VH-VL binders against Protein ULTRAPETALA 1 (ULT1). Designs and how they scored, part 27

Target 1, 237 residues: Protein ULTRAPETALA 1 (ULT1), of Arabidopsis thaliana (Mouse-ear cress) (q8gza8)
Amino acid sequence: MANNEGEMQCGSMLFKQEELQEMSGVNVGGDYVEVMCGCTSHRYGDAVARLRVFPTGDLEITCECTPGCDEDKLTPAAFEKHSGRETARKWKNNVWVIIGGEKVPLSKTVLLKYYNESSKKCSRSNRSQGAKVCHRDEFVGCNDCGKERRFRLRSRDECRLHHNAMGDPNWKCSDFPYDKITCEEEEERGSRKVYRGCTRSPSCKGCTSCVCFGCELCRFSECTCQTCVDFTSNVKA
Short names: E, the ipSAE of ESMFold2; O, the ipSAE of OpenDDE; V2, 0.75 times the mean of E and O plus 0.25 times the DockQ between their complexes.

## First folded at step 12 (VH-VL; framework fv_polzastobart)

Design V6 (from S1 with heavy chain L52Y; at its last look DockQ between E and O 0.09; V2 from the best seeds 0.00; counts 0 for: pae E 9.6 > 2, placed apart)
Fold by ESMFold2, look of step 12:
Structure V6 (fold): chain C 237 residues (1-237), chain A 124 residues (1-124), chain B 107 residues (1-107)
Amino acid sequence: as target 1 above (237 residues)
Amino acid sequence: QITLKESGPTLVKPTQTLTLTCTFSGFSLSTSGVGVSWIRQPPGKALEWLAYIYWDDDKYNNPSLKSRLTVTKDTSKNQVVLTMTNMDPVDTATYYCAHSPYEDDSGYYPFDYWGQGTLVTVSS
Amino acid sequence: DIQMTQSPSSLSTSVGDRVTITCRASQGISNYLAWYQQKPGKAPKLLIYAASTLQSGVASRFSGSGSGTDFTFTISSLQPEDVATYFCQQYDSYPLTFGQGTKLEIK
């Protein structure tokens, strides 16, 4: 009657109940834990939002700071900047949650557990240890509407999805591999095109390095595009 | 590999405006998470951070010198320019530019790559 | 502004000796503390960040510890090439500030 290992990844397993005790706005979702968070600008006051914590290490913030705010999913750093504290740029200390009625910086909470674990995986750069280089996000434009769609290039499979999309001269929003979308879906926010998922790591010294490891040349031996065929036929033994 | 180099006048008269250029290679200010800072060191004294500029044109000047400092960038030329007005003999120092990484979770990082520095003397 | 105070201001010791330099912040800076080495006529070189993390390419004889307001920099076994001035720096808050330096010499 024991559940399989797949069920252990749900949101209820991310944190012990005692770890979330007295936090305001706790909501346990399918694969995340959500809490109320905020960032204080001495010029503009408190920006209030909801923080989602994922087992992948992803952190997403939905800002509720002002009427008409059109920012949707933000990184904590983007939220800090949006709230008017960009000059301090220390989001772990400047983004807070409410615990027992008090503002507590994220750095002093358990909420960074999975982010910190994911950062350790991405921050290794020792060739003898097989260090994995984080690749930046890339964008593919729809041939019909011109909107750009975000591709995460963190695994071989994700790099292959991007490669296939770049090889399709008639690529459309409906071809997006991560979700069923149409041209009616809103384009990725401009702040995400700035925060492409690399070059902010102490171990990542620029996106040009990440691009070379993931997608600048088509290097999938199973692909039938001319670039891959030429590469695999010309590879020196 | 990351390299920075300062250039500009080495002798400036009091009240004049100093303009220094930092030319760099091995990174681009069009890439997220990178910036350049200016730091100076008067002879025999501690280092003093002056200002930064980041890829998104975010800028911040040391409050003690705020009205005297202007930092701009030319991303296509891989250059950052520091302008400092109303120079005084006490501003005599070696001026450095340095690479300033930023990470979403930790914020600003210390200066991991520095230029060789340029000594600027303010004297009549 | 956060004042950074180093001790001692100078230190003379022998090759192979253990060297200890301290740095005190005027207010809490968590672990946002770096150590630099500067040789005459040269730019500073980053040795340690986050109080205790060794920068890539830096010899393992260098180490750092501390958090909050009190920090320590250690050279486990002094080498001739380690003659330099050493600076701490906080990067918790702007303006970024540096210690006044510790000049290290070999007897």
Scores: ipSAE 0.006, ipTM 0.446, lowest interface PAE 9.6, mean pLDDT 75
Fold by OpenDDE, look of step 12:
Structure V6 (fold): chain C 237 residues (1-237), chain A 124 residues (1-124), chain B 107 residues (1-107)
Amino acid sequence: as target 1 above (237 residues)
Amino acid sequence: QITLKESGPTLVKPTQTLTLTCTFSGFSLSTSGVGVSWIRQPPGKALEWLAYIYWDDDKYNNPSLKSRLTVTKDTSKNQVVLTMTNMDPVDTATYYCAHSPYEDDSGYYPFDYWGQGTLVTVSS
Amino acid sequence: DIQMTQSPSSLSTSVGDRVTITCRASQGISNYLAWYQQKPGKAPKLLIYAASTLQSGVASRFSGSGSGTDFTFTISSLQPEDVATYFCQQYDSYPLTFGQGTKLEIK
């Protein structure tokens, strides 16, 4: 009897049913949750659309403002603009969903849970370090020499090494498993001092597998950090 | 540290086109939420916002000058370019570029870092 | 366009005095208001954002309050280095707009 370990539909794990039950137009897909959304323009009225929320934190809007509107896979900001709202980009407040028959801004819903976690950290990290973003490489500061050390994120194992280094507040060059990194100046390869969190986007070139959505740092499956363990355990429950 | 620097002609003739370049460091326009704005200030007068460009290439221009303004970015060069057509003596001002980061709680930050500005004089 | 009316246009006070500047928006802008300090020949410096949040590295003598349409900027104890022009700015909607400025001098 082959235990059909049912492919846990990733979409069903994003939100509790109780959180979505009052939302209009809820469809749980394999890897997303879809809800009805809209944006109100003072000039043009309501533009209605469908919002897809991905575990990666990505948001995609398919516009249904008029019959034949071909706008697909819009960002919330693009949708806001498309709706004719000429305000400062405030799509979190301007794009709404219907909850219990009322228009509720996205900012007041659980739908931005994953967006806030992934996008904000990336922005903050880049702001603080002031370096060019390298998508497939990251840097971790050595606690002995103070130098930023380059981590390649090309494989699952490399991602794991980076994750482990980030999780160790006392990480140093000598902790690198292959003894390829030293505190010597000549060995320092990286001219950049860059760090960003994983956006967990499917387009992320540095990610091998972003299966655990509870940890914003992991880019591989089977992460053993407490956040990932807890997340995985809760999802299975 | 975030730095911005405006560059371009300091003297422009009436009816000519002004092109200014903002070169910046310490941040990237590939970073989600980041934007760069152009602001000008006539001598002894108030500040006037001109244009805003976001990391995703979304752009906003001041409606009063919309037809005259174009803003573009080169992410690879860390540059934002402002073009303003049909310059007039009234457009004489110090032109600034400024950085706006993503703000967690309220949307977007105002202008947290500024260039030193470049004085552009429109004269025959 | 949202008009920002700043008052007073100029102020002369003594060192140690409390300084108050007001800014009124022509329509509600929630807390999307910033305050800048501009010294002569320099670019504006952000002091306050979100109406009342102090920018990092800014002295605690500076503060902001208000929401909706009425906002207040305060210097609790004026210092000689505070001589500058101060501007409010709304970033609620486009076009972004500034107040006309308040020139602050010491007697």
Scores: ipSAE 0.528, ipTM 0.792, lowest interface PAE 1.2, mean pLDDT 84
ESMFold2 (binder alone), look of step 12: mean pLDDT 90; pTM 0.930

## First folded at step 14 (VH-VL; framework fv_polzastobart)

Design W1 (from V5 with heavy chain S30R D103S; at its last look DockQ between E and O 0.25; V2 from the best seeds 0.00; counts 0 for: pae E 3.9 > 2)
Fold by ESMFold2, look of step 14:
Structure W1 (fold): chain C 237 residues (1-237), chain A 122 residues (1-122), chain B 107 residues (1-107)
Amino acid sequence: as target 1 above (237 residues)
Amino acid sequence: QITLKESGPTLVKPTQTLTLTCTFSGFSLRTSGVGVSWIRQPPGKALEWLALIYWDDDKYNNPSLKSRLTVTKDTSKNQVVLTMTNMDPVDTATYYCAHSYESDSGYYFDYWGQGTLVTVSS
Amino acid sequence: DIQMTQSPSSLSTSVGDRVTITCRASQGISNYLAWYQQKPGKAPKLLIYAASTLQSGVASRFSGSGSGTDFTFTISSLQPEDVATYFCQQYDSYPLTFGQGTKLEIK
């Protein structure tokens, strides 16, 4: 009936070419845009890295010193602190990218568009025009206590964490990836379990508007669970 | 919709340890960019920043209070806890917790609790 | 530590008057400065950040200017509800520090 291609957020859909003009190190991936970035410490000089911008609003920074390794995925704030900067935490102004050969703070670039939209919408639940709907949060139950814990599904990696947790019959509160918790922590009240982001709907169009049953961000060809097998088989036919 | 409320003892004796809890609603410490600070104000005097904890557990304390301060969070309860050791009468003040959300320019203290007066006396 | 020196310490003016309050930092803080209003018995309310940017929902009669070490807060036409103490605060460096305040009253 309707194709699902328009529901995916590919890296090429995040920014127009004009918005990225003269920006150093631009690399468009499957679900991100990557650019060269850095942070300057008056004591230690420049720290240089690569910034990935995701349609979910997530921002990831990786060290450029090891090009074949992605083992240091930092938030911008962690990168600011890693660079040894003495001032108060202000990563939007202290992390820069190169545009036309000059250092430009992130706050003066288009690169924060999705971060700003995701943060404000998820916190305030704004229904005004122009606000981008973030991906629906999901919940995973603990094997020991039965309590449910909230997972953010803002990137493919976060979707993978949720997918793996759903497939783990021994998943516990202590396995929660976003914060250190135990089974003694209280579950969110029912009134607070209102899903942030798109509502579940049989007519949902995809990850950038909603994730329901067949989004490629939420399904993995390597997985043997029936849901992923069914999706992979049906998509390939 | 964002609200914060301070709770804990209103009277403590010198040398005792003060524990204050900030309970909040309308936001979560799971949200990227969110921080909560503690600030105090002695009666009729200037505000003094005490401590800050971010959603990612990054912490900052006022060095003038050295190791007297401990700040922790309990994300499941929507709480931030301040512990302050060796209380002295000069620590008598109204204690506030405040929300901070990272933006281009407005990093600190956009929403405040109503405050709680803590009196330190013999 | 960055000391914030605010003047005057108190001010008594009439409705409709222009009010000016200054704040001086002991070292350069770029534009990392906020202004707060605190009414008696209440918590502070953020009015201005980045030296000159109005917080959402704040009346346009409030404004701020300055950069570096010298900053100015202005109420273009004083209203009865503006009776309060006003504070500046720097967020360039830890510890975050506040000015001593300016108590504003109506004659």
Scores: ipSAE 0.181, ipTM 0.598, lowest interface PAE 3.9, mean pLDDT 78
Fold by OpenDDE, look of step 14:
Structure W1 (fold): chain C 237 residues (1-237), chain A 122 residues (1-122), chain B 107 residues (1-107)
Amino acid sequence: as target 1 above (237 residues)
Amino acid sequence: QITLKESGPTLVKPTQTLTLTCTFSGFSLRTSGVGVSWIRQPPGKALEWLALIYWDDDKYNNPSLKSRLTVTKDTSKNQVVLTMTNMDPVDTATYYCAHSYESDSGYYFDYWGQGTLVTVSS
Amino acid sequence: DIQMTQSPSSLSTSVGDRVTITCRASQGISNYLAWYQQKPGKAPKLLIYAASTLQSGVASRFSGSGSGTDFTFTISSLQPEDVATYFCQQYDSYPLTFGQGTKLEIK
């Protein structure tokens, strides 16, 4: 009896099956949901493509408008432009998916759920602290301590943990044994380690919002005596 | 708080090239949905949109001035640069840069610089 | 290009009066219309976007309505600080275009 424990694909957690059942061209990937999409140009007609929705809120479009079209990983805005539509950028309204046999704008679908949430979270965080780079990570509030706990969505297992937490109205951080991020773990931005009490990074590599300080005796930018601080950390909310 | 500031020459000779820099804070052109536009206003006249650059380096110029306009961005410096060639006295105006952000409602100018008056004269 | 025509070009009214400004687009622009206030020597200030949505921090006496080609900007009760030039702007298609403006004065 092969325990077909169906490896719950992270993509399967993004949307309820009922939300996607009427959509055309649905494919559930490991970390994305893919659907058929398109954009209509008055001049050129319909450009057809595949839209991938990621838990991070990222949207990627692979164009299938013509045989041999090599356009891959387009943003919705880029796809709109590619389709030959002459209007201002309104991709949320101009890019459509097929639901129940009808063209439905993205703005009227659930597909922008994560896009909007990410944008709102970034805007809320930016109100308090400068243009903070929105992390791809999700946060779930602990019902015990009231703190928001960080969930990484980089692996299938991490997605499952997040899904389970979101599904539990009484979720507690005690139920999340992997929530402790050590100073040795890789982060999207090394400068963020400082917020956790880790030592300052000697390099601003990968951080566009970091200021590096050297020692008083060193004039070399590559000196190991440098410490780097994210300047957004000093922006008062 | 979002702020924008225009800088550059306030006096340009006819046929010369105007270069204006918009320096901004409170937002980044690395952020998805962000755009910066240039708008000008001749004294006592209406506003005229010149150009727009988005976070993804997509650019739009006013067709009436397309051949004369170039917009670039330096995301590391939080700057957008407008270049306008072959200046004429008719191009005398207050030049503004403005912020726009992608919303369900489209792109409008929610924050403006104070503007810089550019006079084109011999 | 989409032409935006404002009416009137100038208006003189009394404090407390209702002010109405109209903007007509040469073609349908749905609700992709914004209204700006510009005081002398200052940059334009966004008042309304999406034809009828009030910008945060803007007084409730300002309102907008309309869709398609015909739009209306209203000040319910004119205040002395409302003396300015008002502009409509479409953002349906490029190039983005403004109305010619309406200069509002107090008698």
Scores: ipSAE 0.583, ipTM 0.817, lowest interface PAE 1.1, mean pLDDT 83
ESMFold2 (binder alone), look of step 14: mean pLDDT 92; pTM 0.937

Design W2 (from W1 with light chain S30Y S93T; at its last look DockQ between E and O 0.24; V2 from the best seeds 0.00; counts 0 for: pae E 3.9 > 2)
Fold by OpenDDE, look of step 14:
Structure W2 (fold): chain C 237 residues (1-237), chain A 122 residues (1-122), chain B 107 residues (1-107)
Amino acid sequence: as target 1 above (237 residues)
Amino acid sequence: QITLKESGPTLVKPTQTLTLTCTFSGFSLRTSGVGVSWIRQPPGKALEWLALIYWDDDKYNNPSLKSRLTVTKDTSKNQVVLTMTNMDPVDTATYYCAHSYESDSGYYFDYWGQGTLVTVSS
Amino acid sequence: DIQMTQSPSSLSTSVGDRVTITCRASQGIYNYLAWYQQKPGKAPKLLIYAASTLQSGVASRFSGSGSGTDFTFTISSLQPEDVATYFCQQYDTYPLTFGQGTKLEIK
């Protein structure tokens, strides 16, 4: 009896099956969930597309509006514009998915669960420096110490560990080996190291929301006198 | 703290081109959801939206002035520039730049510059 | 273009009075409406967005209501510092448009 240990695709962990069961055009990829989406224009009608949701919070839309449409990897905002909708940018409300046969705005779905402004920054920065897939780290609370433990979802094995932890209501941090993240470790965003008590980075590498302060004389981005701070850190939730 | 400041000529001759610069702090146009708009107000009159530029370089101009307006951004300098061609005395107004941010509630102007009065006269 | 019509154009009331300003859109704009206060020689200040949400730091005497085409701005008890021109603004459809303003004075 070959234990078909089904290759747990990281995409399968993004949403519960019950959350997606009524959605049309659901495809679970290796690191994304894809659904059918669309946008309605009063002038042009419905533009149909595929929406990919990534663990990073990135959203990518591939347009299928007309045969031969070459629009690929659009942002939801770009797709809204492409659809010919004349309204101001409101893609969360204007882009819809089909649930139970009805058009439901993205804002009313679970699909935006991972969408955050920080995720958008990671995807743009990584496109320029080589497709380093920004993987969003997840956190699971330990039932023993009460602390949230960080799971890196960069590999299939890491995804499996996270899945197992999420599936265990009594999960303890002793149940999995975790590596202590040091200041030398690569961070999703370099600016996040500051929250761990690390020294501030002299560069805003990997962070599009950072403001760099440095030497008044040189003001070069690579100056060792510079420190970079993520300005979103000061935004009171 | 978010701040915006308009700078440029306060006097422009008819048919000349107006160039205004909005310098801002406390936010970045590299941040997803951020937009900067230009709004003007003739003395004693209502506000008129002119143009909007987003973090992703998407731009919208008022159709009534579309052919005359150009908006650009320099993210490295935290600046947005408005260019308006063929100025006329009717274009005399206080010009404002304003910050907007993408929210579930849409785009509204939560922070404004103090404005700069531009007079168009011979 | 969506036209925003404010009423009244001017209002003179007494301290402590309730003030009501209306804004009508030429077409439905859902709740994509903001209210601004502008004092003489100053930039507009955001008071209300999403038709009824009070901006942080704004006094609770200010409120907004409405949806679709008809919106109302209210000052529950007028204070001397509330002397200003008030504007509504729609952000549903480009171009973004403002009302003509309501000048509020104290008798």
Scores: ipSAE 0.561, ipTM 0.810, lowest interface PAE 1.1, mean pLDDT 83
Fold by ESMFold2, look of step 14:
Structure W2 (fold): chain C 237 residues (1-237), chain A 122 residues (1-122), chain B 107 residues (1-107)
Amino acid sequence: as target 1 above (237 residues)
Amino acid sequence: QITLKESGPTLVKPTQTLTLTCTFSGFSLRTSGVGVSWIRQPPGKALEWLALIYWDDDKYNNPSLKSRLTVTKDTSKNQVVLTMTNMDPVDTATYYCAHSYESDSGYYFDYWGQGTLVTVSS
Amino acid sequence: DIQMTQSPSSLSTSVGDRVTITCRASQGIYNYLAWYQQKPGKAPKLLIYAASTLQSGVASRFSGSGSGTDFTFTISSLQPEDVATYFCQQYDTYPLTFGQGTKLEIK
């Protein structure tokens, strides 16, 4: 049961609509959010541009300061320098956006969220506080047709569904828990099977291409299968 | 933890070129917002900022030393190199390298090396 | 260049006393000011940035205030280990510049 009630989408999942409210020049592209931005020089006045924010943490600025500007994409620091700003490099504070008709430095906006996360990820001192174990996607084959169906192992319920399917010697496509399908449904293309849902997120430390030893999410104390029995015994070690 | 260490000659003759290497650990110049500066201090005198290099290879030199200074980095070796030409006895000082992480508040020097005393004398 | 002028040049006072050092910039620098402590033979140590923000791991007896051109550094209760030279530094405009220093001694 899908539920979209009570959430307003701006076309991208990068920011909530409330976070972008009253920002000037908001435009949602494929995998980015774009806003109007600028930088002020005492000598040259305001340089106006478009800032694109990416989930990777990349920030790209296309300057509109002159017709036929030679530079296609600038970093915020390069844009600050291009604007002719006289001060030391301080682009987080000197590049602004318009919120409610007022110039607001990037440092005081949500727009640096992904940039800051990307910079923190490169730090050796990163402390994982909310880290959770998750598993890569797995496939279960139908005993009738041999087609494989994708199981997501992100929650205890999803792990239970996969665990039960692997333990069922008569498992068929009609037993698939996410949708009502039969053997008539086409198998997922092989190129998609290589993507098992494990990202390089700091919070997904147990999800690698290597052997999974198990965890509380994917093992069940009431189950008598060898993998759950072995895990339950080892947890007490 | 962040550490920096200056290395190079401690005695230089007038007119010679000084080359100092800052070797650091606990951070990388691949990290957005990171920079390394060179600062010197003549014995008993005030500190003087010399140069700054950012992770994106953006560079700034003290204009009072104009073409005498060159700063380069080797990100894979975690090194920043200062080259200073035409040394003079007035350049006798302790030379420091320092780390800064670009913040909302601008740029200041939060971690320093121990420094190396360079004496310029005939 | 922005000149940073500290006052006094030296100061001698007693353990437990309140110490005040001032720093004046030749032009407005907003709050882009840092304070450093330097003991003999050692590198400077950052105490305060953004005029008033205490660096992590720095004792709470140190504080800073001011904006624009006039800044104040304070030690609320002088300790023996605070004997050092103290410097201000502006980072609003290149070249980055330091004050000449204030040498703090115990009577």
Scores: ipSAE 0.262, ipTM 0.644, lowest interface PAE 3.9, mean pLDDT 78
ESMFold2 (binder alone), look of step 14: mean pLDDT 92; pTM 0.939

